# Designs tried in a protein design chat: VH-VL binders against Jasmonate-induced protein homolog. Part 3

Target 1, 185 residues: Jasmonate-induced protein homolog, of Atriplex canescens (Fourwing saltbush) (Calligonum canescens) (p42764)
Amino acid sequence: MASTQAMGMTEQQKKSVDEMVEKATNMGVNVQAQNSAVVSMINQTNVSMTFNENHNWSGSVVGTGYPKSIPTKQSRQFIHQGDAKDGSQGAVVYYGSNANGEPCGWLLAWCAPTNVTPTKPNRVYVDCGAQSKFDTISWDTIKAKLDVGPATTNFTDVDTETTIAAGVTSTGSFASVGAAFGLST

## First folded at step 5 (VH-VL)

Design q1 (from p13 with heavy chain H32Y L103Y; framework fv_potravitug)
Fold by ESMFold2-Fast, scan of step 5:
Structure q1 (fold): chain C 185 residues (1-185), chain A 121 residues (1-121), chain B 108 residues (1-108)
Amino acid sequence: as target 1 above (185 residues)
Amino acid sequence: QVQLQQWGAGLLKPSETLSLTCAVYGGSFSGYYWTWFRQPPGKGLEWIGEIYHSGSTNYNPSLRGRVSISVDTSKKQFSLKLRSVNAADTAVYYCARGSDWEYPSYYFDYWGQGTLVTVSS
Amino acid sequence: EIVLTQSPGTLSLSPGERATLSCRASQSVSGSYLAWYQQTPGQAPRLLIYGASTRATGIPDRFSGSGSGTDFTLTISRLEPEDFVVYFCQQYGSSPRTFGPGTKVDIK
């Protein structure tokens, strides 16, 4: 379902989201509850990326959990089931390397409210840079930034030459979240 | 060139705690889920649970909270504890590495040699 | 859970012959997420095939997999002496991940 995916997703990511929804349904996960987020991440770096940590403000990951790795030039997906009142609000951090082989991290945070309104819209917040930037994450600080975030965003860390772009949109059945973790070189 | 070696007590009495350790030699420890399976005599394999190198775990709900898996990344080891064992826990136990080729699910590309665990009074 | 059935339970053949092993799922396996393993009795499984048809690294090309939906096949084109062991299929398309009961390949 191409129309159910976040703006800026590749065709491969759109297909992978549709496959993830089918797979989750076969595992007994109700993605049609309208309080789920289906998240697709593409690794545009030159090396594999590895899952480091997550944070939940509202809801939790379901099904097969968070992808343990994202191979270079491939996408991976997960489903985050929101609670009925506050929806799906969470974050993930992946580690990898930049073009110079320096350890780097990429952070994606999303907010997909159960009832999307102009005053409670879909939001994303992204960050990337040196891995040390994520050694002592202040989740309260990230939440404050997410709470005023747009539905689509990008960030480039000049020092490490890393980039991240993300977007979130409602499909009527679930929220579709797309992210690209990359290099600016 | 990845090899998994496992060890632990093979003979237990009912109510005791099973403790098994798996060590990973060669290859990368980081970036993988490390998994425990068991195979009762004459039966198929049963997934017990898994741990990511950072400590995140998933467990088979059928083990009713009796299971815990821990990881020691500096030693490239992960360990299984299964509490309050009974005769139904008699099986060969295997550690394995989960692959990520076809996420959201995966297959298992490297396995330990197995440990026969017998629970009897 | 998806229940996997393997047939035949025992397959008696001679070295050099072709072996065809069947794995049938009680429900459709999403994405053809099906793997085949080789196991010497008393030892750990060894991955042969994943994604129904992709050969794992280091596995000889005499091993091939095919199928989709509920019916999957492992073919060994020309049996070598070391191939007379047990073979298991595993699905990872639905939770929990489940294994078949195995097919034993015996020497005639």
Scores: ipSAE 0.005, ipTM 0.465, lowest interface PAE 10.0, mean pLDDT 84

Design q2 (from p13 with light chain R97Y; framework fv_potravitug)
Fold by ESMFold2-Fast, scan of step 5:
Structure q2 (fold): chain C 185 residues (1-185), chain A 121 residues (1-121), chain B 108 residues (1-108)
Amino acid sequence: as target 1 above (185 residues)
Amino acid sequence: QVQLQQWGAGLLKPSETLSLTCAVYGGSFSGHYWTWFRQPPGKGLEWIGEIYHSGSTNYNPSLRGRVSISVDTSKKQFSLKLRSVNAADTAVYYCARGSDWELPSYYFDYWGQGTLVTVSS
Amino acid sequence: EIVLTQSPGTLSLSPGERATLSCRASQSVSGSYLAWYQQTPGQAPRLLIYGASTRATGIPDRFSGSGSGTDFTLTISRLEPEDFVVYFCQQYGSSPYTFGPGTKVDIK
């Protein structure tokens, strides 16, 4: 399998992505030959995180779906199968807590187009902060920010002392998306 | 607590379409695959297929040409249709919840009560 | 598809005895993705063990699982009257998910 080198992925995350691709292939999901994004998320906070919601602009999650929780200091993965026209474009929101025990959220959005060009490159957008920030999400606003986003990004919310870093790269077989949900303290 | 209740017509003639529905009470409907199995009299279980709340499906290749599974997320229900039935389709049919994949565990932890389906001339 | 065989087909024992049930796969089961179920005739299966060795919630500690690759074992350390039923193994290491034919634990 092609090496997976999305933004700062740990050795454990790379191994987990390889295992996820193998499991999906054994279950009849063709990750390697199609416009898929394999997304790996690592929880660098002090508590478990829970899946809150997702949004699809193009494509959809396959296999066993979004991980319902990400234990502290561990990674979880999912596969998002792109459509033929626009590829894989989606977002996930996970909830957890900061160092003070306050409820917080982390948002990852990615764009892995079917045909990557200079005008349609791989992109990510991230956000984090108080959980209330994600009570009502304007997906149109997120999409507008994603559409001009870089392939690698990070953000720190000073008020909650939360941080998030993410990146997207093409591996030759699929797009690899990595994200780290963390604390700045 | 999670509870699955299933229903549908249990007596069919050859060539008809089997239609069964499973309703989920309690717990989260999202984040799980919802699965159909069957067990012919005196035999072991056979996996039929599964569906995610988004509508994504996986089917047993042996039944892929005849089987269709659908979801109604607002009602927390999922349904099985098996076309062109014959006597070999006589079995007890079960719906079940697939585990999440947080660990390498895709097993089935909650089951419906079962529906006996008899296909006879 | 992976074919599972279970032995013995029928295991005749008395309450209080130890039961050892075998499940063998035609091919290696990836990740030890192997589950055990208990089934009373006429009822839905009940999950006992998953991941070859992890007990499901609420399952008594007299049930234990072991094994990897192609050879797996379910052990019941001390049979209770309610344990004299059928047991199935199931692999989920590859699609389609498949079940063994069952082992019936019967009163001697």
Scores: ipSAE 0.005, ipTM 0.455, lowest interface PAE 11.1, mean pLDDT 83

Design q3 (from p13 with heavy chain N58Y; framework fv_potravitug)
Fold by ESMFold2-Fast, scan of step 5:
Structure q3 (fold): chain C 185 residues (1-185), chain A 121 residues (1-121), chain B 108 residues (1-108)
Amino acid sequence: as target 1 above (185 residues)
Amino acid sequence: QVQLQQWGAGLLKPSETLSLTCAVYGGSFSGHYWTWFRQPPGKGLEWIGEIYHSGSTYYNPSLRGRVSISVDTSKKQFSLKLRSVNAADTAVYYCARGSDWELPSYYFDYWGQGTLVTVSS
Amino acid sequence: EIVLTQSPGTLSLSPGERATLSCRASQSVSGSYLAWYQQTPGQAPRLLIYGASTRATGIPDRFSGSGSGTDFTLTISRLEPEDFVVYFCQQYGSSPRTFGPGTKVDIK
């Protein structure tokens, strides 16, 4: 079970998001579009995590892509530019290890529609566990779960003692997605 | 050291599909963006697109949905397909390795030998 | 997209002379994320400089880079016979990655 702080962005993550927005703006990226998502991930495990893969249902990552690594106890950010019709809808998978040194994965999926309404709200879906769980991903299954997902969520895999918590909010400028990849130990 | 070797058909007619493959020898295939460029005769280099070992792609918008890049991690190869070619697609095509730097920052440290592609009527 | 302009288009010099090559960007290059490449005609580019001023591994000391913002320079302190080839700049501060049209260094 994740704490409330793990489900929302930490103050350090918020500062890092602000820094990334400033950097992106200086590079000519329009992050003020309602269909953009700024995603912040914090690695609460004891080892560095490595990017494995992504999936796009709507929109695409800005620039050269996703952070290649997230060092232990640090956060990393990326910007995902949504399309005009469906906004930003995507997923990322990072690999690392649990307390026993076993290979594990963490999956974050988000939906940040261009126009947020009660019938088209911000949503997240999360999953974690053994790395092998993510060797063959059914993106259709993930999408079905995301489409009925809440704006905040958490999951714990008992077998690997891994946890993941995430949330998404929109204030009009862009959607803010926060996630914590961690251990239950 | 890392070496990139590329191959594919170099002579095409308008409307055909260009198909090129790049193989990576030595070094790590994971953790890098694998990139395609082209250079028309007497002109500068144009970035076509790139792929991460996981299959994530980013393409030059100016190619208007004609481009597809795929990866075969088991063979350490990545491939370019460019549909509906015309005379403007005549160029030397290069594969290259992105430098293992973060968003949006990387340069290209290893390059394939190049493939001359000619589109003739 | 950021457009890169290189000047001069052709630079005619003799071996042993100093070469100064300019690369100008239509917009500021964030982080000084600019690279220089050397290209022999008919061959792939070779990385010389990245981050505007850092020499790539194995590149001779006679090559140096400088500049920031919109104005960047590649300097070759004493031209060797093998240096009479084409040089390209490339920005990677924003997408899409773009290259300059090249400067040819030619024998006088």
Scores: ipSAE 0.000, ipTM 0.446, lowest interface PAE 11.4, mean pLDDT 83

Design q4 (from p13 with heavy chain E102D, light chain S94Y; framework fv_potravitug)
Fold by ESMFold2-Fast, scan of step 5:
Structure q4 (fold): chain C 185 residues (1-185), chain A 121 residues (1-121), chain B 108 residues (1-108)
Amino acid sequence: as target 1 above (185 residues)
Amino acid sequence: QVQLQQWGAGLLKPSETLSLTCAVYGGSFSGHYWTWFRQPPGKGLEWIGEIYHSGSTNYNPSLRGRVSISVDTSKKQFSLKLRSVNAADTAVYYCARGSDWDLPSYYFDYWGQGTLVTVSS
Amino acid sequence: EIVLTQSPGTLSLSPGERATLSCRASQSVSGSYLAWYQQTPGQAPRLLIYGASTRATGIPDRFSGSGSGTDFTLTISRLEPEDFVVYFCQQYGYSPRTFGPGTKVDIK
């Protein structure tokens, strides 16, 4: 569905987003409001990823909350409902490992303003690397990167040389956000 | 079997900071949200906030400006601080374990014994 | 926030009778996101039911839950003396998680 599609999402992710929207609507969440984000994450690694951390600049997660795990080669979704003033702005961090069994982390941050305009569009930012990189996070630094980031990002962390993350978002007033967490080459 | 034990100061004066700690014995500490609730005398339960073993927190919006929850994973403990207390903060405070929050479960299965907190001048 | 209303506020019955307790939500909630707790005076709450209808570990078969949307029910098929206490519903499908005001089950 066009209103829930994010550029670069797989067909399976789009279907999962549609299912999440239906579940949220049945729970009384207005996912068509101009201040909500529906987020889909896909794990492209060979091991399960586990939720580690979230941060809210504005808004909060609704429903069952953040997925505890993202199984290998599967996607998971959540809905983040924004504040009337500033919309949905948040971040999540998941942990997993690379092919050598070394601990790794992946971060997704998004901004879905209440009133989307060309000068205040939906934005995403991603980061990845060694797990230790995320033991102490400067949320002010992440926010600064998010505020000037493009609508679609792709980043390979040179510190580990094996992790990759990609983020995408819709450009309309309803935000559909996608992320792929994987290993490079 | 999982057991939660809590402790902290029970008698406070207005404007002071409430500090309570909950220790977890048995079971896995990681993979769960650890939660604080309160119950004023003769009233229902109010969710205060929660923390994951990583330090990630979510707070009740009505308390967000005054509440802080922290975790010590090595000791399997988590703590509540509530700033600028007044008589309306008088309640029994409970710590609790959130279930595995992946569908369909995100409820509270183990509870601490409770701590009566009285705020009086 | 979702407001939960419980009825009746007090339910007066005799041991051996069936108790039916209602919980209504101000907004539609998926049937899987509602829990019931029992609270004995002086004790912490005890989980009875989660996911609207799933019994928690160690909970007797006389307790059952049902419902969906805005209307949920806790049923106690045959009241035992220890069941004359307070019962709370809780929704966890919408942030913030909220509790009902409770229903007191009292001896007639």
Scores: ipSAE 0.032, ipTM 0.594, lowest interface PAE 7.9, mean pLDDT 81

Design q5 (from p13 with heavy chain D100E S105Y; framework fv_potravitug)
Fold by ESMFold2-Fast, scan of step 5:
Structure q5 (fold): chain C 185 residues (1-185), chain A 121 residues (1-121), chain B 108 residues (1-108)
Amino acid sequence: as target 1 above (185 residues)
Amino acid sequence: QVQLQQWGAGLLKPSETLSLTCAVYGGSFSGHYWTWFRQPPGKGLEWIGEIYHSGSTNYNPSLRGRVSISVDTSKKQFSLKLRSVNAADTAVYYCARGSEWELPYYYFDYWGQGTLVTVSS
Amino acid sequence: EIVLTQSPGTLSLSPGERATLSCRASQSVSGSYLAWYQQTPGQAPRLLIYGASTRATGIPDRFSGSGSGTDFTLTISRLEPEDFVVYFCQQYGSSPRTFGPGTKVDIK
């Protein structure tokens, strides 16, 4: 059995990633292309989250597309097909609410190069906080932060009491990206 | 129900910047990707890029960092800028609305009238 | 990128005849995310079919789409005079969104 999940994923996320890979393969989607990223997001907040926007630096989403919503305490997955030169590099922003019902956003950015090397490693960048923080995003600024980011990270916004954790790892067939969108309370 | 109207400079010299604007009348501006295409005379359509109402963009890699798309949600408008134009950029340019079956998988259900852009010295 | 090929390049038929237009993809189109458009010269494209087989609103039932994977077909059961224009397929299952080169339906 090969491990196909990013470290730190919940058991529910691991099962959901495996099920998505199987379903996509059976529908003819080439998930085993070495420049694909399989991204799993778990909503650990108390309300449903909704897709707000994405950005692609390299590659594009395929298969069933970006989940329009992530119900509370559930995970959703998508597949992002990388290009031959730079692999899969993208970002998603989901909106929801904190414990006090205030509008908040969660941003996940990832870099899964076609060939992982010390100079071109797997990277993630995360941010969360008030929804207004994400109304107008400087994608060049996010890219600059992603380009120096680690393979695993977390962030807590103390003002909104929101948290986000993420990681990326290579499986030999595709990259596995996991993220948890949550609250610090 | 929904109508797209586009305008901008149609005659350009090499090295100039193309600027086109598309205005949306009727329907919801939010929740859709707003898209630019072009069609050189006698050739097929080429996707240039798209923008969500929030400002999130996706661009065709073949345009090599020359393209930017922006939105003005208060005016329900989105605009294309293509820098450093040359004769190969001569085409009819179209704006269009991405209608979705499931994001980001969408077809284009409403189109602007088109703008002929000619790049010559 | 996915390259779409359309055949024939030109289809010469008479009004009332059946037209069958082919679109082939260089690799599988995920989810059958394939659309067909009609274009009158000098005008913007008009959406006919999406999801390989779903007719767009207001499109006459003489237009139908079928296919999956790499092979897709647009059928016009009985050509009307206004149908003698250009048709192109488009995939939207991956980025960049790509179009076929078009099939011209020409009158004999």
Scores: ipSAE 0.000, ipTM 0.441, lowest interface PAE 15.6, mean pLDDT 83

